# VHH binders against Intermembrane lipid transfer protein VPS13D (VPS13D): the designs that were tried, part 34

Target 1, 283 residues: Intermembrane lipid transfer protein VPS13D (VPS13D), of Homo sapiens (Human) (q5thj4r3276to3558)
Amino acid sequence: LKIFISAPYWLINKTGLPLIFRQDNAKTDAAGQFEEHELARSLSPLLFCYADKEQPNLCTMRIGRGIHPEGMPGWCQGFSLDGGSGVRALKVIQQGNRPGLIYNIGIDVKKGRGRYIDTCMVIFAPRYLLDNKSSHKLAFAQREFARGQGTANPEGYISTLPGSSVVFHWPRNDYDQLLCVRLMDVPNCIWSGGFEVNKNNSFHINMRDTLGKCFFLRVEITLRGATYRISFSDTDQLPPPFRIDNFSKVPVVFTQHGVAEPRLRTEVKPMTSLDYAWDEPTL
Below, E stands for the ipSAE of ESMFold2; O stands for the ipSAE of OpenDDE; V2 stands for 0.75 times the mean of E and O plus 0.25 times the DockQ between their complexes.

## First folded at step 22 (VHH; framework vhh_surovatamig_d1)

Design q4 (from p2 with W33Y; at its last look DockQ between E and O 0.68; V2 from the best seeds 0.00; counts 0 for: pae E 3.1 > 2, SAP .676 > .668)
Fold by OpenDDE, look of step 22:
Structure q4 (fold): chain B 283 residues (1-283), chain A 125 residues (1-125)
Amino acid sequence: as target 1 above (283 residues)
Amino acid sequence: EVQLVESGGGLVQPGGSLRLSCAASGFTFSSHYMSWVRQAPGKGLEWVATIKYDGSEKYYVDSVKGRFTISRDNAKKSLYLQMNSLRAEDTAVYYCARETLKYSPWGYTYEYDHRGQGTLVTVSS
């Protein structure tokens, strides 16, 4: 005897986080979920249907309790499973009025094909993905933490090897969502200025060492589905955004407008040129 | 080597006050969140309070709010816990702990990567 089970929606969790699903405003969680779903990401699609006919056909989700045992996960705003792409913020309230953690989850709905034409595949994905396509080991940190750290790695930093990708979440959502990068394999490399990662963009990011030498990475931010991919690559074959030419017989010092930090001042020697990119991309 | 040495514990009556101190060495004290944690007899480790590296943020477990004050002196590499209106349930070994925010692709966790030997606080009539 073969039993075939089908559902109109397949919920596929690719976030790496445990997620619990429910019909919005329903009294009970969706069927097919167990304690294990609270603890870790499910590798199997959850077959979902709107079972409560008294409630709207909206789905809600929360973080499983497993990753933050002392926290209280909250249900997100309801979302449709029939739409295209979206994002939801999943909150975990911390004890002692500590800032809560917020996980932004991308939602992408696709129709099945063939025998699954009547099934919607709903993919839950990270909102941000850092893609290191450079030849360097890279460190990433939120600007607030990276500020003033010099060459040290602040709390909550992440690192990536060349050719690797990593999911990114903001450690503090109450701080500005500016990402900083540092070359870990370059001696005395200082953290870059902070840049936004929530819009399509392409630019050179400038990092300095303690001697004031500039190092560049190309940053490309691209939205695919519900995920921003932030790609970092070498700039060896790319022209810099700026070239500073000093054709005078005297040294010239310049700074980015609005930047007062002494380490971000640059001296251009007489009759020399240097490549440059903004030290603070947000200014 | 990272070292954390607690002091100031002792016996106090209910309603009394006590000030704990922690001397830190072996790391850049001013760059780390610091915490007090406690362990009561027969119970697990409990978070008590955390202070940001610059002292601009302080967090407390609900049971000690309004009674305990965490502070730090970065110049002296010292962490403090002023405990007022002490209760019997505050009886515990109190530990100074260096807090770290550990990031993984699968979430954040607050961990204490270093902890002192602790100082005993006994609240009893």
Scores: ipSAE 0.624, ipTM 0.825, lowest interface PAE 0.8, mean pLDDT 94
Fold by ESMFold2, look of step 22:
Structure q4 (fold): chain B 283 residues (1-283), chain A 125 residues (1-125)
Amino acid sequence: as target 1 above (283 residues)
Amino acid sequence: EVQLVESGGGLVQPGGSLRLSCAASGFTFSSHYMSWVRQAPGKGLEWVATIKYDGSEKYYVDSVKGRFTISRDNAKKSLYLQMNSLRAEDTAVYYCARETLKYSPWGYTYEYDHRGQGTLVTVSS
């Protein structure tokens, strides 16, 4: 007979990905997981207990092996089932020393309710959700992939229609984790500068067409549970962050300090004003 | 219309060398990762090598590392594969492909868009 001293946990997979769990450094996977868990998301909660008393009370997880047959899913760094929100990157190692495929998973622990008050519920969700509340079709990409693409969409871009949402995972953890956006329904629109998504924030993001005209979206980033929701909306009802007035009879050209990109120069025509937001919001 | 035209294949003895070329047109070549893929007799399509759009990153399947070199010339819209120390196992039709990383309900996958007739490499005798 064995006596378990840890509280039971319900592991709830809301990621849309197959996930396999075990106690960190334990010899076997958690009970109740089958070959189907390697291939598809299970909709039912998994009961989990820390059974191996020789190992710390930490859990680990990996992507199910069925979705990348030529890859090797790795176990993530161990995490506590008793804490607050957290994040883990689940890596799938690829042949040929190609960069690993990365899935960012948020972890949210909630107390059980009603008859389940003695049980912790642990929710696994995608770390980032891109929520298109604008009137435009939007494209998204990690900044390194968006560089030099002009009006084209790079490898690994994601698009969404107005009013729709999409899950986002960083294609490369070894690049700066900066997101770029582009209006897909505005002729000749070029990618925005990169912005961070791993903190609550609210700001305008600037995109330009090939003639240098600025277009804005409002970005609202809010942590809900274990997921950062990055909402994009139109700016029609918002004041611009900056207004540049040219009271002269000649065009005035300016740039954001620290920005070397020549196409990001801004011309303000004689005797007029121009609304502006930072081209490179991280500077 | 997108066109990819492979050339440079032929018959070669083991230990020999060949240089494959791919002429690209109908798209912005300098904005795409490019790959070589091959199909051995009786086998499915196999990934061989990939090069980043600016040439700064190159990746090879383990069986060809140290023997094959992928390169590109964006001004000429051309992709190359230098194959040295060829082995019988390298016998295949080689295709030039545009590579895209796509997100599906089951995660990321690479797609290889090959449109050419390919070029046959035979390593024998």
Scores: ipSAE 0.343, ipTM 0.704, lowest interface PAE 3.1, mean pLDDT 84
ESMFold2 (binder alone), look of step 22: mean pLDDT 83; pTM 0.816

Design q5 (from p2 with S31R Y53H; at its last look DockQ between E and O 0.73; V2 from the best seeds 0.00; counts 0 for: pae E 7.9 > 2)
Fold by ESMFold2, look of step 22:
Structure q5 (fold): chain B 283 residues (1-283), chain A 125 residues (1-125)
Amino acid sequence: as target 1 above (283 residues)
Amino acid sequence: EVQLVESGGGLVQPGGSLRLSCAASGFTFSRHWMSWVRQAPGKGLEWVATIKHDGSEKYYVDSVKGRFTISRDNAKKSLYLQMNSLRAEDTAVYYCARETLKYSPWGYTYEYDHRGQGTLVTVSS
């Protein structure tokens, strides 16, 4: 005689973070979670069911207490375990009512197979990965923190060496979710305009030096499972989106429509050409 | 070399006021968030207040809200703490700190880079 023990949901934590789960608005955490789950991620799936029949079938999660001993992790907005891919922001409240630390967790729901056909596998993963496939050392920051920094890096920036990757978390949910990049190994390189990362896309991103010269990276954004991979590569073998030819005897100056920043003006000298991509990709 | 020099401490009666000052040098002051932290005798460091690099956001520990005001003057590279309605529990050495962010792939936490001798505030009758 064989006995098959299963639960409707297997919660699979691939975030690298300690996560604690419960039914939303329930009185107690889901069974099978212990102090070890507060301290570090578990590699074993959590077998989960909705035990409180008086509450909606929604799940919630928080960061385990072990990685921020002085912080207060909060429960996220409830989510369905039957609803496909999604994302949740998990907050850890810091002392003094400062805006807390934010972890964006991707959620990917997969139906079970074979003897597990009555089970959903719910995978939790980091939401963003910055993948530097360029020949440059790159710096990254949320646009609000990059504003006004010129050639400097704001507090809390992230950097990557050529060929390296890093997980990215938005520092502030209440600011626009726009990423900026700059070349750290190009003299006087200034931050790019902000671009969205929550959708598949492919484009050139423009960065300038203090003299207004444009530099480009190719950005490719793909959703792989519950994680957006944002890949940055060199453009030396790629045509630019635009080439501006000045066949006149006088300099021509142009700006992107809707951009008032004086440093984002572009001069094309008489009888010359230059390559261009939008300074502000979201305009 | 980063330098932070605190001043303005002293002995004051409960309910009194003091203004602390911090002179900063050796880094781009206008690009860093700045904080005050304090250490009561025999205790660990306690975060008190933080101000954004441009002065537009200010944050306080709950025990000082409504009594303390943090401010900065980026032209003078100076940080200030106006302390009103002082209480005995405010007795501590106060340090000016450059806020540094300890980043990891999982997120980041705040660390307070204080380097000065601090300035002693004593609140007693």
Scores: ipSAE 0.013, ipTM 0.402, lowest interface PAE 7.9, mean pLDDT 83
Fold by OpenDDE, look of step 22:
Structure q5 (fold): chain B 283 residues (1-283), chain A 125 residues (1-125)
Amino acid sequence: as target 1 above (283 residues)
Amino acid sequence: EVQLVESGGGLVQPGGSLRLSCAASGFTFSRHWMSWVRQAPGKGLEWVATIKHDGSEKYYVDSVKGRFTISRDNAKKSLYLQMNSLRAEDTAVYYCARETLKYSPWGYTYEYDHRGQGTLVTVSS
């Protein structure tokens, strides 16, 4: 005897986070979820249906309790499972009025094909992916943490090897959501300026060493589905955004407008040229 | 080598006050969040208070809010915990800890990568 089980929705968790689902405003969590779902991400799709006919056909989700045992995960705003892409912020309230953590989860709904034509595949994905396509080992940090750290790695930093990708979450939602990058394999490399990662964009990011030498990466931010992929690549084959030519017999010093940091001053020697990219992309 | 050395513990009556100190060495103190944690007899480690590297942010466990004050002197590489209106339930070994926020693809966790030997605070009549 073969039994086939079907559901109108397959909830697929690709976030790496434990997620708990239920119908919005329902009294109980969705069936098929157990304690293990609180502790770790599910590798199997959750078969979901709107069982409560008295409530709207909206789904809600929260972070499982496993990753923050002392925190209180909150249910997000209800969302539809019928087509489209979106994002939800999942909050975890911490004790002692410590800033809560917020996890932005991308939602992408697609209809199944073939025998699953009547099934909607709902993919939950991380909102941000860092993709290191450079030849360098890279470190990433939120601007507020990276500020003042020099060449040191601050709290909450992420490291990536060449050719690797990693999920990214903001450690502090109440801080500016600016990402900084540093070349870990370059001696005395200091953190870059902060840049936004929530819109399609492409630019050179500038990093200085303690001697003021500039290093560049190409940053490409692309939205795929509900996930922003932030790709970092070498700039050897790309022209810099700016070239500073000093045809005079005297040295010239320049700074980016609005930047007062002494280490971000640049001297161009007489009769020399220098490649340059903004030290602070947000200014 | 990272070192954290607590001091200031002792016996105090309920309602009394005590000031704990922690001397830090072996790292750039001014770049790190610092915390006080405590362990009461027969209980697990409990977070008490955290202070930002520049002192601009302070956080407390609910049970000590309004009674305890965390502070730091970066020049002296010292962390402090002023404890007022002490209660019997505050009895514990208090540890100075260097706090770190550890990232993983599966979330963030607060960890204490270094902790001192602790100082005993006993609140008893």
Scores: ipSAE 0.686, ipTM 0.853, lowest interface PAE 0.8, mean pLDDT 94
ESMFold2 (binder alone), look of step 22: mean pLDDT 83; pTM 0.819

Design q6 (from p2 with Y53H; at its last look DockQ between E and O 0.77; V2 from the best seeds 0.00; counts 0 for: pae E 3.0 > 2)
Fold by ESMFold2, look of step 22:
Structure q6 (fold): chain B 283 residues (1-283), chain A 125 residues (1-125)
Amino acid sequence: as target 1 above (283 residues)
Amino acid sequence: EVQLVESGGGLVQPGGSLRLSCAASGFTFSSHWMSWVRQAPGKGLEWVATIKHDGSEKYYVDSVKGRFTISRDNAKKSLYLQMNSLRAEDTAVYYCARETLKYSPWGYTYEYDHRGQGTLVTVSS
């Protein structure tokens, strides 16, 4: 005789972070979690079932204690292991009611196949990946941190070399979740306007130097499993979204409607053309 | 060339008050979040308070909340810590620091760039 052992859920941690799971509102953590799970990412799937019949079939998770020893990891909002893809922000509460450190975790639920048809595989991954496929060294920041910084790199920025990728988490969940980008290898390049990354999209992002000259990158955002991949590419071989032709003998100055920032105006010299993309993509 | 010069420390009785000052130069002060950190003899560095670059957000470690007030004057490039109701456990060298939210492979962490000699606060009867 052969004995088959299975559980209704396999929880697979691909985040690179220590994660601890339990049934939402239960008194104890899920079985099979040890001190090592508090300290580092486990490579083994966690076999999980809802043991507390007095509580709803919802799961919750937190960051393991080991990576922020002075902080208090909080349990996230409960989620279904039988649902589709989702996201949770895992917060580590800090002393002094200062803003928590936040990790954005994507959740992807998949049914088993073949022999495993009666199980769900639940994959946890970082929510955002920044892919620098451009020829430039790039800097990234949440808009509130980039606001008013000119050519400087603010608190919480991340940089990438050409051809490199990096995981991204929003530093502040209570600020607008808008990303800004800047060319680090172009003199006097100023941060772009903020753009959303929580939906599939493709567009040109506009950055300027201190003299108002526009520079563009192509941004492509796609959801792959539980992760939004935000790819940045050069635009040399791509048509611009707009071309402004000045057929007159005098210079023409224009601005994006609803943009009050005076440095974001554009001059088109007499009898010339220039390429343009929105300075503020969310307007 | 970055300079942070602390002053205002001294010997004070329990329950007393002191006002610490930090003069900053060599960087754009108004673009930086600033913190006070302290180090008691034989202990590691402890975060005390933080103020956002425009002064709109202030945070304190629980042990000093309600007793200490952080403030800044961006025109004078100065950071301040008003310390009231001082206790023996507040005895430490206090440093002015630029706060940085630094990326690491596992997410974000705070770092404190302190470069001055600090100012000694001693609370004893």
Scores: ipSAE 0.370, ipTM 0.691, lowest interface PAE 3.0, mean pLDDT 85
Fold by OpenDDE, look of step 22:
Structure q6 (fold): chain B 283 residues (1-283), chain A 125 residues (1-125)
Amino acid sequence: as target 1 above (283 residues)
Amino acid sequence: EVQLVESGGGLVQPGGSLRLSCAASGFTFSSHWMSWVRQAPGKGLEWVATIKHDGSEKYYVDSVKGRFTISRDNAKKSLYLQMNSLRAEDTAVYYCARETLKYSPWGYTYEYDHRGQGTLVTVSS
């Protein structure tokens, strides 16, 4: 005897986080979920249907309790499973009025094909993905943490090897959501200025060492589905955004407008040129 | 080597006050979040309070709010916990801990990568 089980929605969790699903405003969680789903990401699609006919056809989700045992996950705003792409913020309230953690989850709905034409595949993905396509080992940190750290790695930093990708979440949502990068394999490399990662963009990010030498990475931010991919690559074959030419017989010092930090001042020697990118991309 | 040495524990009556101190060495104290944690007899480790590296943020477990005050002196590389209106349930070994925010692909967690030997606080009539 073969039993075939089908559902109109397949919930596929690719976030790496444990997620619990429910029909919005329903009294009970969706069927097919167990304690293990609270603890770790499910590798199997959850077959989902709107079982409560008294409630709207909206789905809600929360973080599983496993990753933050001392926290209280909250249900997100209801979302449709029939739509295209979206995002939901999942909150975990911490004890002692500590800032809560917020996980932004991308939602992408696709129709099945063939025998699954009547099935919607709902993919839950991380909102941000850091993609290191450079030849360097890279460190990432939220600006507030990276500020003043110099060459040291602050709390909550992320490291990536060349050719690797990593999911990114903001450690503090009450701080500015600016990402900083540092070349870990370059001696005395200081953290870059902070840049936004929530819009399509492409630019050179400037990092300095303690001697004031500039190093560049190309940053490409691209939204695919519901995920921003932030790609970092070498700039060897790319022209810099700026070239500063000093054709005078005297040294010239310049700074980015609005930047007063001494380490971000640059001297251009007489009759020399130097490549440059903004030290603070947000200014 | 990172070292954290707690002091100031002792026996106190309910309603009494006590000030704990922690002397830190072996690391840049002013760049780290610091926490007090405690372990009561027969219970697990409990978070008590956390203070930001610059002292601009302080957080407390609900049970000690309004009674305990965490503070730090970065120049002296010292962490403090002023405990007022002590209760029997505050009886525990109190540890000074260096707090770190650890990232994983599965989220952020607060961890204590270093902890002292602790100081015993006994609240009893």
Scores: ipSAE 0.591, ipTM 0.815, lowest interface PAE 0.8, mean pLDDT 94
ESMFold2 (binder alone), look of step 22: mean pLDDT 83; pTM 0.816

## First folded at step 24 (VHH; framework vhh_surovatamig_d1)

Design k1 (from q1 with H32Y; at its last fold request DockQ between E and O 0.66; V2 from the best seeds 0.00; counts 0 for: pae E 2.1 > 2)
Fold by ESMFold2, fold request of step 25:
Structure k1 (fold): chain B 283 residues (1-283), chain A 125 residues (1-125)
Amino acid sequence: as target 1 above (283 residues)
Amino acid sequence: EVQLVESGGGLVQPGGSLRLSCAASGFTFSSYWMSWVRQAPGKGLEWVATIKYDGSEKYYVDSVKGRFTISRDNAKKSLYLQMNSLRAEDTAVYYCARETLKWSPHGFTYEYDHRGQGTLVTVSS
């Protein structure tokens, strides 16, 4: 006979979505969860322990069934409550074999100190936050939906006013997870190339208008707890990644290697210079 | 002004076929996912089928899978629904709709923007 003493886990739902938790492969949901947890985010932490000693010490979660009554929420891949940062995709199966709805939930584990050394606080939050620190109204879309849109916004785009933030989830996990942005308050601004958001990074993103003029934003991506904050700011007082000086008496035309789109060619007039950043950041 | 004009409905006997058409104008048709939705008398709106903006992906509610085929012609700005092996339960007003997957803090929601009068399909002996 073995007697196990488990430290308490406090599961804190900051996603804004209803979440249901269970020990992975257990037959029942964790204690202390009721019908209201299926319908809305709980405001209080869930006290959790690994009650089934015959199963691994892994937790799983799903979207509460009330948010999509005609859908079927699935349990995510098991995760350790003793790890650091993590992420899980929570899938809701849709009728007609439509692509599942996917919620990207970040996981951040904070261990207690001092008198709370035996307490482990686990925070669940949306994985991505788009933070518009620029002076522009911005539109965002997954690359696949932004393709071929020119100056238009695809269905399902998200917009932000200057100084605002919005939560983002990939509409389709089976498409490349590349984000695009455009300036909504600049006439004829076209969508940027797609960029990755799943690691810390800092770079300029290039957008063009229909005449080929480049516009830049500074993108800073930082993992803060459970959430990647993807910040967009003006570049007024920043040097560009490249400056092209044409000291010749003839115009020079260049393109980024691997980019076939004719509108993404750049002309530098004789005896002038211009600022540039890659049109396709992943190439 | 966005316009969606449905046509092709009518009275058919069980086992019959109909082809519905939807003429679109006032928006960039080739940029939109399009759906057919239907409403039986006294019932709510039911999703029937969806087609990706380039036609490469098609989805159907289980009750019509194998019997209905959604298609589009982006050059003609037209959406179609070929309905075969019709059953009495297919009786409804059929609407052409623009499909949007909208994000909000309360989760994803499919929205169906239907603007037309619809076309009535009646299946009876």
Scores: ipSAE 0.450, ipTM 0.765, lowest interface PAE 2.1, mean pLDDT 86
Fold by OpenDDE, fold request of step 25:
Structure k1 (fold): chain B 283 residues (1-283), chain A 125 residues (1-125)
Amino acid sequence: as target 1 above (283 residues)
Amino acid sequence: EVQLVESGGGLVQPGGSLRLSCAASGFTFSSYWMSWVRQAPGKGLEWVATIKYDGSEKYYVDSVKGRFTISRDNAKKSLYLQMNSLRAEDTAVYYCARETLKWSPHGFTYEYDHRGQGTLVTVSS
């Protein structure tokens, strides 16, 4: 005799983070979770049901203790598992006066199909995904960490190979959430200006080398479900956003308004043209 | 080669003060967060204080807040810990540590990739 146990909800963790789940205001964690769930993300769906009839049918979650052993993860605001998409901020309190850590988790609920029509699949997704569709190896950093680094990578950075995708979470929520990119395979490439990644957008990002030469990537930001996909691609077949034509017999120097950094000044030689994109996309 | 050399430890009475120093070499000191950590006898490594590369941010463990002050001199490649109102429970080997941020798809954490040999602080009557 085979006994099949079914649950109305399948919790699927795609965040890369360990998550612990509980019915909101319940005294105990949801069944089927063990110490391993505190340490790393589960690769298997968690079968979930509302076991406490005295509490509302809301779910809560927190970061597992394995990532920040000295920190205290807090339970997020309750959320429904019955359809829709949303986002929850998961906080980890650090020791001393260190700022709290915040992980934003996307929630997407879909109904099962076929024999699982009565099951809700709840996908916990990362809020941000970097998609490298370029031919370059790329490095990424939060603006604050990239400042002053020049051609060096800060201690906290993420790299992606061509054709690869990677999930990221902001390391410092109290800093501006601006992303910088650098071409790792271009000699002396300096970090780009910071750009926002929390809204749909499409633009050319400009990176300069130490000689002032400009390199471009096309950036596309698209919200799908609860995840912002930030895609980077080559610009060889795309026109630049600006073309600067100097039809005079004298050199012309220009800078983006509001940018005072000397390395971001551009000289256009007489009777020449130059492709250009903003050095600082947020200005 | 990255080197961190602590100094300034010693024996002090409760309520006393000490100033620890750390001399750094072999890396761009001004680009790194720096920390003090300590290990008491029979206990594990404990974080004490951290300072941002430009000194604009300082963080302390609760037990030393108001008593200890972390500072740095980037020109001298030096890290300092002023310890006031010392207590018996502050007895430990104190280490200067270079703090790094590990940023990955699985989260982010602070790590100490280099530490000195340490300096002993003994608080006893």
Scores: ipSAE 0.727, ipTM 0.877, lowest interface PAE 0.7, mean pLDDT 94
ESMFold2, look of step 24: ipSAE 0.366; ipTM 0.712
ESMFold2 (binder alone), look of step 24: mean pLDDT 83; pTM 0.824
OpenDDE, look of step 24: ipSAE 0.494; ipTM 0.762
ESMFold2, fold request of step 25: ipSAE 0.348, 0.409; ipTM 0.685, 0.743
ESMFold2 (binder alone), fold request of step 25: mean pLDDT 83, 83, 83; pTM 0.826, 0.823, 0.828
OpenDDE, fold request of step 25: ipSAE 0.424, 0.653; ipTM 0.739, 0.842

